VHH binders against Transcription initiation factor IIB (tfb). Designs and how they scored, part 37

Target 1, 335 residues: Transcription initiation factor IIB (tfb), of Methanocaldococcus jannaschii (q58192)
Amino acid sequence: SVDYNEPIIIKENGEIKVVKIGELIDKIIENSENIRREGILEIAKCKGIEVIAFNSNYKFKFMPVSEVSRHPVSEMFEIVVEGNKKVRVTRSHSVFTIRDNEVVPIRVDELKVGDILVLAKELPNIEEDIEIDKKFSKILGYIIAEGYYDDKKIVLSYDYNEKEFINETIDYFKSLNSDITIYSKDLNIQIEVKNKKIINLLKKLRVKNKRIPSIIFKSPYEIKKSFIDGIFNGKDAKVFVSKELAEDVIFLLLQIKENATINKKSINDIEVYEVRRITNIYTNRKLEKLINSDFIFLKIKEINKVEPTSGYAYDLTVPNAENFVAGFGGFVLHN
Below, E stands for the ipSAE of ESMFold2; O stands for the ipSAE of ESMFold2 at other seeds; V2 stands for 0.75 times the mean of E and O plus 0.25 times the DockQ between their complexes.

## First folded at step 23 (VHH; framework vhh_7pa5_2)

Design W06 (from V05 with D31N Y53W R98K; at its last look DockQ between E and O 0.75; V2 from the best seeds 0.00; counts 0 for: pae O 2.1 > 2)
Fold by ESMFold2 at other seeds, look of step 23:
Structure W06 (fold): chain B 335 residues (1-335), chain A 123 residues (1-123)
Amino acid sequence: as target 1 above (335 residues)
Amino acid sequence: QVQLVESGGGMVQPGGSLRLSCAASGFTFSNYGMSWVRRAPGKGPEWVSGIDWSGGKTYYADSVKGRFTISRDNAKNTLYLQMNSLKPEDTALYYCAKSGRSWGYGWYGMDVWGQGTQVTVSS
């Protein structure tokens, strides 16, 4: 079973989003008239939700969830692997390792520092037609990461040395006949844009939530890539104050076959997350099935006993697959 | 040493007012944007308001717009937040934050944070 706060990417009512597994499951159970109890487990039927799970070819796909469950718990274990990816799970829960060139489950209480775990190297890329283009997607990423808007204007700031992106931004909004005002102070540039149609689009996409909109998770590769370039402003690393946005970005990077390392910092109880993009392979496997898999194999750096977030641990039933992807960095969990 | 020190917090009734101050030292205050950020118990941080280097441009989260006013006195190296019409939802630890750039809005470029001052709004 998995801790309340662990992120999981889901498909629900045609929308793709990253949620906290505990919020999802608590809502399903609390709204259910048909709760089954098996000892300390509370179990509810689930319809209309898909999660990511691997198949017999070691490929990830969205697969339906049939049931959700929770049970009281007094302890959790935080597993930290290479790249500082992490997940909190119960001692009896199984994750996946590799033995004799096969991916097999292993209980958390059997793990040791240095053991190899199976994580996601990439995630399924759902591509639907969307009404936004590559140029807007880059600017949208920048607005979500660093921008401001209200009922009247959109505001973006740059260092003067970001001339190419400044010109791209100006040219894009000029092409839309926007009212543009440019301010400067020393080496800093601010661009204010008045365009009611774009502001309404930002509201429709719920950009104020500072989360990756579902339309981006469902977009073509080139749109996802452009959006990511906007988030990172052409750099290889970005500091996020929002853990949720950092988690969204990790899952989106996996959809475009990129990976990242994570560096968590705390200042006066404010946590910030540095996400650094990297294309990295931590495995040297020779079998075709493993070489062609969606898996990356990472060593455990730490196993720490921690307190549960909600007093409960959570689980999902994925028929025929018996696994799902969750956690900060894309862990594969047995169910 | 770069420092930001908040003051002016306290307990107040719903509908009341408070004024927060943030004393800045160790850097050229008038070159940088500033923000207020808050964190309610058990919640993640929420950006509240921001102001540019000169005080000429101000920015507000929707949850506080019309009720809060950010200002600065560059001669005294002090940032202010006037909070009116306070609601229980405004209860939080309020932090002063320095931007690395000349404008302060959203999570943009915040590099130095104060220790915070507690605001409690309850009957």
Scores: ipSAE 0.566, ipTM 0.837, lowest interface PAE 2.1, mean pLDDT 88
Fold by ESMFold2, look of step 23:
Structure W06 (fold): chain B 335 residues (1-335), chain A 123 residues (1-123)
Amino acid sequence: as target 1 above (335 residues)
Amino acid sequence: QVQLVESGGGMVQPGGSLRLSCAASGFTFSNYGMSWVRRAPGKGPEWVSGIDWSGGKTYYADSVKGRFTISRDNAKNTLYLQMNSLKPEDTALYYCAKSGRSWGYGWYGMDVWGQGTQVTVSS
């Protein structure tokens, strides 16, 4: 079972989003008419929700959840692997390791620092034919990362040396007959855009949440890539104040076959998350028989006893697969 | 060397008002945007309101728009947040934050936070 705050990417009612597993499961249990109990375990049937799990070909896909469960717990173990990817799990929960070129489950209480765990190298890239422009997706990423909007305007600010992106932004909104006002103070540029149609689109996409919209998780590769380029402003690293947005970004990177390292920093008592994009994390562990899998293999750096967030631990049942992807960085967890 | 010192927090009942102040030193206050950020127990930071270098442009999170008013007095190097119609969900540690840029909104340019002042809205 896993901790309340662990992120999980789900598909529900045609929408793809990252949620906290505890929030999801608590809500399902609250709305259930028939809770089954097995000892301390509360179990509810689940319909209409898919999670990511691997199949017999070692490929990830969305698969239905049949049941959800929770139970009281007094301790958790935080497993930290290379790249500072992290997950909090109970001592009896199983994760996956490699033994004799096979992916096999192993209990958390049997893990040692230095052991190899199986994580997601990539996630399913669901591509729907959507009416979304590459230019808009890049600007949308920047709005979510750095921008502001209200009922009247969109506000984007830049350092003057970001000339190419400034010009791209101006040209895009000019092509839509937008009212554009440019303000300057020293070497800082602010572009204020009045366009009711775009503002209504941002509202429809619920951009105020500062989370990656479902339409991006469902978009073609080039749209996802442009959105990520907007988030990172063309750089390979970005500091996020929102853990939830950083988690979203990690899952989206996996959909475009990129990966990242995570560095948590404390700046004046505020925790921030540096996400650094990487493409060559596998050079040290080539397992030729698994080269076509969706897996990466990372060594455990730390195993720490920690307190549960909610007093409960949470789990999902994925029939036939008996696994699911969750955690900060895409851990593979056994049912 | 940059210092931000918040004051004005306290206990109020729902519907009450408070005015927060932030005394700034160690930089040219009138060159930079400023923000208020809050953090409820067990939660991550939430941006609340921001203001540009001059005080001419203000920005608000939807959760506080219409209830909170940000302002600044550049002659006194002081940032303010007038909080009206307070709700229990406004309970948090409120931080004054400096942008390294001329505008303060969202997380744009934010480089320095103060120590915070506690606001508790309790029935």
Scores: ipSAE 0.595, ipTM 0.851, lowest interface PAE 1.7, mean pLDDT 88
ESMFold2 (binder alone), look of step 23: mean pLDDT 86; pTM 0.881

## First folded at step 24 (VHH; framework vhh_7pa5_2)

Design X01 (from W04 with A50G; at its last fold request DockQ between E and O 0.95; V2 from the best seeds 0.00; counts 0 for: pae E 2.1 > 2)
Fold by ESMFold2, look of step 24:
Structure X01 (fold): chain B 335 residues (1-335), chain A 123 residues (1-123)
Amino acid sequence: as target 1 above (335 residues)
Amino acid sequence: QVQLVESGGGMVQPGGSLRLSCAASGFTFDNYGMSWVRRAPGKGPEWVSGIDYSGGKTYYADSVKGRFTISRDNAKNTLYLQMNSLKPEDTALYYCARSGRSWGYGWYGMDVWGQGTQVTVSS
């Protein structure tokens, strides 16, 4: 079973989003009219929710969830792998490793530092026809990462030497007949944009949540890529104060066949997350099924006993697949 | 030594007011935007309000807009947050933070934070 705060990408009512597994399951159980109990387990039927699971070809797909469950727990284990990807799971829960060129489950209490775990190399890229273009997607990414807007204006800032991005921003909003004002102080540029249509679109997309909108998770590759470039402002690394946004970004990177390493830092009592993009993924395995799989294989760096976030551990049932993707970095978990 | 020191926190009933101060030292205060950020127990940091280097432009999270007022006195190297109509959900540890830019929004380059001052809003 999995800790409350672990991120999981889901599809619900046609929307794709990243949620905390405990928040999702608690809400389903608390709103269910018929809870089944098996010892300490609370179990509820689940309809209309899909998660990511792998099939017999080692390819990830969105697959329906039939049931969710939770149970009280007094301990969890945090597994940290290469790239500082991490997940908190119960000792009896299984993750996946490779044995004899086959992907097999292994219990958390059987793991040791140095063991190889199976994680997601890429995630399904569901692409719907979307009426937003690449330029807006890039601006949208930057607004979510660093921007400000209110009922009257959008405000973006740049370092003076980011001339290409500054010009892209100006050109884009000029093409939309926007009122643009530019301020400078030392080596900093502020661009203030008045455009009611764009502000209304930002509100419709719930950009104030500072999370990746569902329309981006469902967009064509080119739109996803442009949005990510906006988040990172053309750089290969970005520091996030929001853990939730960093988690969203990791899942989106996997949809565009990129990956990342994570570096957690503290400034006083504030934790921040540096996410560094990597696009060159290699596998050492010769079996064509594994070479052509959606998996990466990462070594365990740490296994730490930790306290559960909510006093509960959470799980879900994916019929036939018996696995799902969750955790900071895209762990494959056995259910 | 670069330093930010918050003060003015305390306990207050819902609907009450508090004024937070942040004394800055060790850097050229009026070259930087400044922000207030808060953390409720068990939650991540939430940006509350920001102000540009001159005090001429201010920015607010929707949750506090109309109730909180950010200001600065560049002659005294001090940042302020006037908090009115306080609600229980405003309960948090409030930090002042220096922006890496002259503008008072976004998380870019926020490398200088205070220790925080506790605000508790409870009946």
Scores: ipSAE 0.614, ipTM 0.856, lowest interface PAE 1.8, mean pLDDT 89
Fold by ESMFold2 at other seeds, look of step 24:
Structure X01 (fold): chain B 335 residues (1-335), chain A 123 residues (1-123)
Amino acid sequence: as target 1 above (335 residues)
Amino acid sequence: QVQLVESGGGMVQPGGSLRLSCAASGFTFDNYGMSWVRRAPGKGPEWVSGIDYSGGKTYYADSVKGRFTISRDNAKNTLYLQMNSLKPEDTALYYCARSGRSWGYGWYGMDVWGQGTQVTVSS
């Protein structure tokens, strides 16, 4: 079973989003008329939700969830692998390792530092026709990462030396007949934009939540890539104060065949997450099935006992697959 | 030595008011935008309000707009947050944070934080 706060990418009613597994499952159980109990386990049927699971070809697909469950728990274990990817799971839960060129389950209580775990190298890239273009998608990424908007205006800030992006921003909004005001202080630039059509679009996309909109998770590769470039402002790394946004970004990077390492820092009691992009990912494997798989194989750095977030642990049933992807960095978990 | 020190937290009933202060030292205060950020128990940080280097532009999260007022006194190197019509969901540890730019929103370069001051809204 898996901790409340663990991120999981889902498809629900045609929308793709990253949610906390505990929030998802608690809501399903509490809205269900037919809760089944097996000892301490609460189980509810689930319809209309898909998660990512691997198939017999070692490829990830969205697959239906048939049941969800939760049970009380007094301890969790945080597994940290190379790149500081992490997941919190119960002692008896199984994750995946590789043995004799086969991907096989292994219990958390059998793990040791240095053992190899199976994680996602890439995730399914859903591509639909959408009404946003590359220029807007880059600016949208920057708005989500660092922007402000309200009913009247959009506000973006830059260092003076970011001339190319400043000009791209100004030119884009001028092409839309926007009212643009530019402020400067020393080497800091602020661009204020009034455009009611764009503000209404940002509201529809719920950009105030500072999360990646579903339309981006469903967009063509070039739109996803442009959005990511906006988030990172052309750099290799970005510091996120929002863990949820960092989690969204990592799942989106996996959709565009990139990966990331995470450097968690604390400033006083505030945790921040430096996400560094990795574009050169390959595995020293000779077997074609493993070379062509959607998997990356990473060593365990730490296994730590931690407190459960909600007092419960959570699980999903994915028929025929018996696995799902969750956790900060895309762990493959047995169900 | 760069430092931010918050004060003015405490316990208050719903509907009440508090005024938070943040004393800044060790840097040129009026070169930077400033923010208030809060962290409720069991939750991640939430940006609350920001103000530019001069005090001329202010920004608010939707959850506090109309109830909270950010201000600064550059002569005293002090940032303020007036909190009115407080609700139980405003209960959190409130941090003063320096922006990496002269503008008071976004998370860019926000590497200087205070220790936080506790605000508890309960009957």
Scores: ipSAE 0.640, ipTM 0.857, lowest interface PAE 1.8, mean pLDDT 89
ESMFold2 (binder alone), look of step 24: mean pLDDT 86; pTM 0.874
ESMFold2, fold request of step 26: ipSAE 0.574, 0.548, 0.580; ipTM 0.830, 0.827, 0.836
ESMFold2 (binder alone), fold request of step 26: mean pLDDT 86, 86, 86; pTM 0.871, 0.868, 0.872
ESMFold2 at other seeds, fold request of step 26: ipSAE 0.594, 0.547, 0.527; ipTM 0.840, 0.820, 0.816

Design X02 (from W04 with N31K; at its last look DockQ between E and O 0.84; V2 from the best seeds 0.68)
Fold by ESMFold2, look of step 24:
Structure X02 (fold): chain B 335 residues (1-335), chain A 123 residues (1-123)
Amino acid sequence: as target 1 above (335 residues)
Amino acid sequence: QVQLVESGGGMVQPGGSLRLSCAASGFTFDKYGMSWVRRAPGKGPEWVSAIDYSGGKTYYADSVKGRFTISRDNAKNTLYLQMNSLKPEDTALYYCARSGRSWGYGWYGMDVWGQGTQVTVSS
């Protein structure tokens, strides 16, 4: 079973979003009229929710969840792999490893530092018709990462050396007949934009939540890529103070076939997360099915005993697949 | 030595007021934007307010707009947050932080944080 705060990407009512597995499952159980109990385990039927699971071809798909469950626990284990990806699970839970060129489950209490785990290399790229273009998607990414808006204006700040992105921003809003004011101080630029239609769109997308909107998770590749470029401001690394936004970004990177390393730092009691985009994680294997799979293979760096977040551990059932993707970095978990 | 030191936290009843201060040292204060960020137990950091290098532009989270006022005194290298009409949900550890830019809003280059000052709003 899995800790309360572990991120999981879901599809619910046509929307794609990343949620905390414990919050999702607690809500389902508390709203259920028919809870089945097996000892300490509480189980509820689940409809209308899909998670990501791999099929017999080692490809990830959104698949329906039939049941969710929770049970009390007193201990959890945090598994940290290469790239500082991590997940908190119970000692008896199974994750996936490679044995004899096959992907097989292995219990957490059988793991050792240096063992290989299976994680997601890429996630399903669902592409739907959307009403935003590449230019706006890049600016939207920057607004979510660094921008400000209120009922009157949008405010974006830049270093002077970001000349092309500054010009792209100005040109885009000029094309919409926006009121634009540009301020300069030393090597810094600030752009203020008044445009009621765009501000109303930001409100509809709930940009104040500072999360990746569902429409981006469902967008064409070039829109996702442009949005990510906006988040990273054209750089290969970005520091996030929001863990939730960092988790969203990692799942979106997997949809565009990119990956990342995570560097967590504490400044006083504040944790910040540096996410660095990378393309060179690969384990050489002979079997073509594994080479063509949606998997990456990463070594365990640490296994740490930790306290459960909520006093419960959580799980879900994906019929026939018996797995799902969750955790900071896209772990494959057995159910 | 670059340093930020918060003060002025405490316990107050709902509806009360507090004024937080942040003393800056070891850098040219009036070249940087500044922010207040808070963290309640069990929650992640929440941006509260920002102010540009000169004090001329200010920004507020919706949850505090109209109740909190950010200001700075560049002659004294001090950032302030006047908090009025305090609510229990304002209970948090409040940090001041230096922006990597002159305008204050955003997380870019925000490597300098204070130790925080506790604000507790309870009956």
Scores: ipSAE 0.627, ipTM 0.865, lowest interface PAE 1.8, mean pLDDT 89
Fold by ESMFold2 at other seeds, look of step 24:
Parts: structure tokens; sequence; C-alpha cells
Structure X02 (fold): chain B 335 residues (1-335), chain A 123 residues (1-123)
């Protein structure tokens, strides 16, 4: 089973989003009228939710969840692999390793530093025709990362030397007949934009949550990439104060066949996450099925005993697959 | 060297008020935007409010708009947050933070934070 705070990408009612597995499962159990109990395990039926799981061809797909469960726990283990990707799981839970050219489950209590784990190399790229163009998607990424909006205006700030992006922003909003005001102070530029249609769109996308909107997870590759470029302001790395946004970004990077390493820092008890994009992804080339798989094989750096976030551990059932992707960095977990 | 020190936290009943202060030292205070950020137990940081270098522009999260007022006194190198109509949901450790720009909103360049002051709103 898996800790409360572990991120999981789901599809629900046509929307794709990253949620905390414990929050999802607690809500399903709380709203269920038909709880089955097997010992300490609480189990509820689940409909209308899909998660990412691999099939017999070692390819990831969105697959339906049939049941969710939780049980009390007093300890968890945090597994940290290369690139500082991490997940918190119970000692008896199984993750996946490679043995004799096959991807097989292995219990957490059988793991040791240096063992190889299976993680996601790439995730399914859902591409729908959407009414967000490349230019807006880049600006949207910047708004989510650094911007402000309210009922009246959108506010974006830049260093004055970011002239290309400043001009792109101005030109885009001018093309929409927006009311644009530009302020400068020292080496900083602030652009204030009044456009009721765009503000309404930001509200519908719930940009105030500072999370990647579902429409981006469902967008064509070029839109996803432009959005990411906006988040990263054209750089290879970005520091996130929001862990949730960093988690979203890592899942989105996997959809565009990129990956990331994570560098965690603390500033006065505030953890921040530096995410660095990478495109040269290691794979073990022992069998054609593995080289063509959606998997990356990473070594364990640390295994640490930790306290559970909520007093419960969580799991879900994916019929025919018996696995799902979760955790900071895209771990493959057995169920 | 560079330092931010918060004060004014405490326990208060729902509907009550508190005024937080943040004393700044070791840098030119009026060159920077400032923010208040809060962190509830078990949750990540939540941006609350920001103010530009001069005090002329202020920004608020929807959850606090109309109830909280950010201000600054550049002559005293002090940032303030007046918190009215407090709710149990406002319970958190409140930090002041320096922006990396003359504007205070968002997370950009927030590399200088105080130690925080606890606000507890309960019956």
Amino acid sequence: as target 1 above (335 residues)
Amino acid sequence: QVQLVESGGGMVQPGGSLRLSCAASGFTFDKYGMSWVRRAPGKGPEWVSAIDYSGGKTYYADSVKGRFTISRDNAKNTLYLQMNSLKPEDTALYYCARSGRSWGYGWYGMDVWGQGTQVTVSS
C-alpha cells in the first residue's frame, strides 16, 4: 500500500489530473454505501476512474480502477532512486524489478540499496483538438508558474532582459485587443492586461490552483511542449515551491517523452524542488521488448523508514494489469 | 546577515483579529516586493498576500481577500498583515518573504524567508 500524499495521475469524467492517492481513496470510501471489510482492510467499489498501468507489452495505458482500499499502518518506507525520484510504501507492498529479462514484482522488505526498480520512461500522450493555441499555452504556463490574475486583470513580471518573451506577451494580447499597461522599476518590467474573455478562461481552467489544467494534459504534443517552455521560462531547470506543481510538471514531461531529476532544498523549513529536464534516458537493452517498453530502470539510492502521513496506507485494483503508476517521478507499484 | 523576523501571532477565536509584523534587516527594504505565505499543518506553503516595493500595489489570495490587509512602512523596514474575520481555516504558521523583484506576487526569487509566527484560530 501507498502513503496518503503520493501523487497519482488519473482520468475522471474525461478530465486528467494529478491527485493525492489518500485524498482520492478516502473520498471514495467516505461516499460509498457498500464497504467490504477483510480484516483491517476497508474496500470500496470504484467506477469512472482510470489510472496508468502497464500491459503485457510493457506499454502504459489508462485503465479502469475497480476497487480502492485502505488499512491502518504505523510505518512506511521511503524509496529514493536515481534522479531523486521517491515514493512512500508499506514494507509488504510490491514494486517492480527486472529479473531474467522480465518485469516482476518484489516486496519492499526484500529491497536493498543498489537494486533496480522499474519506473515510467514515458506516459500515454492523450491528444485532443483543443481551443488553446501555442502562444497562449506558453503564456498560460508562465501565468501558472509566476503570474497573478483576479476578476479585473492579469499581471506578469519579467526581468527587462527577457525582451523576446516580453514582446511575445505584448504582441499576443494586442492581437486580442487587450488593454495593456506596462510598468517599469529598476531592471523589472510588469505587464498588466485587462481582457475579460481571457480572465474568464483562466477561471474555467482554475488557474488559481497553480496546477496544470486538464486541457493541457489532453493537448497535442506541441501545446504541451509550449506550456512547459512557459513554466521553465526557456530554461533547463525551474525551482518550485509547490510540490504539487512539480509533480504535475514531471508527469507532463513524461507525456512529451522527456524526464527530470529533482533537487530538494530547504529554506527555513520550506522545502523547494528544483526540477531539471533531461532527454537522454537510460534503458537496459537486454531484450527488444524491454528496449521498446515504456520503462526506465533506476537504482535505489536510499530506503528510509518514515512515519505515515495519515495513519492509513492506500491501494487500488486495476483488473488484468494489477499495477499502477504513482509517486514523485512515476513509480510502478504492484497491487 | 539578511534577516526577516515575524511577530504578532497567537491564539484567537473565530471572527477575531490579529496583526502580524515582519522586521527586515540587512538589505535595502524598499527595493523589493514582499509577501506573506502560510503553511497549515501537513500542507505545503500557500501564498497569502503580496505588496510591491512602494506599497502602491497589493495582491491577495481569494481565500483572504476582503479580510486581510497587507501594508508596509519603508521608513521602519517593516511589513504588516492585518488579519480580520479570522476562520479556523486560517490556522497556520505565517512567514514573511522577500521577492526576487520589486513586485511581491508569486514565488519568484523568494530566497529570504522569516522563521514564521503561529496563528491559531479555534473555539
Scores: ipSAE 0.633, ipTM 0.853, lowest interface PAE 1.7, mean pLDDT 89
ESMFold2 (binder alone), look of step 24: mean pLDDT 85; pTM 0.866

Design X03 (from W01 with S99A; at its last look DockQ between E and O 0.78; V2 from the best seeds 0.00; counts 0 for: pae E 2.9 > 2)
Fold by ESMFold2 at other seeds, look of step 24:
Structure X03 (fold): chain B 335 residues (1-335), chain A 123 residues (1-123)
Amino acid sequence: as target 1 above (335 residues)
Amino acid sequence: QVQLVESGGGMVQPGGSLRLSCAASGFTFSNYGMSWVRRAPGKGPEWVSGIDYSGGKTYYADSVKGRFTISRDNAKNTLYLQMNSLKPEDTALYYCARAGRSWGYGWYGMDVWGQGTQVTVSS
């Protein structure tokens, strides 16, 4: 079972989003008319929700959830692997490791620092034919990461030396007949754009939530990549104050066959997350099934006892697969 | 040394007002955008308001628009936040932050933050 705040990417009513597993399951149980109880375990049937799970070919797919459950707990364990990816799970919960070239479950209480765990190398890239172009998706990524907008204008700022990105922004909004004003101060550029159609689109996409919109998670590879380039402003790393946005970005990177390391920093008791892109991902394995898998194999750096966020632990039933992907960095969890 | 020091926090009743100040030292204040960021109990940081290097442009989160007014006095190296019509939801530790650019919006400052001043809105 898994802690309340652990991120999980889901598909619900055609929309793809990253949610907290505890928030999702609590809502399903509290709205259910048919709760089954098995001792301390509360169980509800679930329809219309898919999660990511691997199949017998070691490939990840969206798969239906049949039931959700929760139960009280007094302790959790935080597992930290290479790249500082992490997940909080109960002591008796199983994650996956490699034994004799097979991917097998292993209980958390059997783990040691240095053991190898199975994580996601890539996630399913669902590509719907959606009316959004590469240029808009790049600008959208930049707005979500660093932009401002209100009812009247969009505001983007740049270092002066980012000339190509500045020109791309100006050219894009000029092509849309936008009212553009450019301000400069020393080595800083501010671009102010008035375009009511684009502002209305940003509102429809709920961009002020500073989360990756579902339309991006469902977009073609080139759109996803352009959006990510906008988030990172052409750089290899980006610092996020929002943990939720960092989690969204990690899952999106996996959809475009990239990965990341995470560096948590504290500034005056405020935690921030540096996400650094890794573009060349390979496995140090010889068996063809493992070479062709969607898995990456990472060593455990830390196992820490922690307090549960909500006093509950949470789980999902994925028929036939008996696993799902969750956690900061894409852990594979047994159910 | 570069330093930001907040003051003016305290306890107020709902509907009340407070004015926060942030004294800046160790850098050319008028070259930088400034922001207020808050952290409510049990929650992550929330950007509240920003102001550009000159004081000519101001920016507000939707949750505070019409109630809060950011301003600066570059001659006194001081940033201000006038908070009116305070709500219990405004209870937080308020930080002054220097933006990495001359503009005053963003989620956080990369390099310089104050220690914060507590605002508590309770009846």
Scores: ipSAE 0.472, ipTM 0.785, lowest interface PAE 2.9, mean pLDDT 87
Fold by ESMFold2, look of step 24:
Structure X03 (fold): chain B 335 residues (1-335), chain A 123 residues (1-123)
Amino acid sequence: as target 1 above (335 residues)
Amino acid sequence: QVQLVESGGGMVQPGGSLRLSCAASGFTFSNYGMSWVRRAPGKGPEWVSGIDYSGGKTYYADSVKGRFTISRDNAKNTLYLQMNSLKPEDTALYYCARAGRSWGYGWYGMDVWGQGTQVTVSS
């Protein structure tokens, strides 16, 4: 079972989003009319929710969840692997490793520093027809990462030398007959845009939550890539104050077949997350049988005993697959 | 050498008022936008308010708009946050932060943070 705060990407009612597994499962249990109990385990039936799981071809797909469960716990173990990807799980929980050139489950209490774990190399890139274009998706990423909007205006700032992006922003909003005002101070530019239609779209997408909208997770590759370019402003690394946004970005990067390392820092007791993109992750653990799988194999750096976030541990049942992807960085967990 | 120091926090009852200050040193204060960010117990950081380099433009999160007023005195290198009609949900550690640009909106790109000053709103 996994800790309350562990991120999991789900599909629910046509939306793709990243949620905390504990929040999801607690809500399902609270809304269930018939909770089954097996010892300390509370179990509820689940409908209309899919998670990412691998199939017999070692490919990840969205698959239905049939049941959710929780149980009280007094301890958790935080597993940290190469790239500082991490997940908090119970000692009896199983994850996946490589044994004799095959992917097999292994219990957390049997793991040692240096052991190899199976994680997601890439996630399903489902592509639906969406009603935003590549130029707007880049601007949307920038708004989420660094922008401001209210009922009247959208506000973006730039360094003076970002002339191409500045002109791209101006041209785009001009093409929509927007009211644009430009301010400058020293080597900084601020662009204010008045456009009621776009502001209403940002509200509908809940951009103030500073999370990746579902339409981006469901978008064509080029839209996802353009959105990511907006988040990173053409750089290979970005510091996030929001852990949730960093988690969203990691899952989106996996959808476009990129990966990242995570560098956690504290600034005056505020934890921040540097996410650095890597498009060609080095590994000397490529297995011939699994060369076309969706897996990456990473070594364990740390195993630490930690306190549970909520006093409960959580799990999902994915019929026939018996696994799901969760955790900061895309761990494959046995259920 | 670049430093921000918050002060003025304390305990107040709901409906009360409090004024926070942030003293800046080690940089040309009037060239930078500034922001206030808060962190409630058990929650992540929340951007509260921002002000541009000159004090001419101010920005507010929806949760504080109409109750909080940000201001700055560039001659004294000081940023202020006047907080009125305080609510229990305003309880948090309040940080001032220097914006990475001359503008003080949003909270991404902030490069210098203070240590924070505690505001507690309870009966």
Scores: ipSAE 0.469, ipTM 0.788, lowest interface PAE 2.9, mean pLDDT 87
ESMFold2 (binder alone), look of step 24: mean pLDDT 86; pTM 0.878

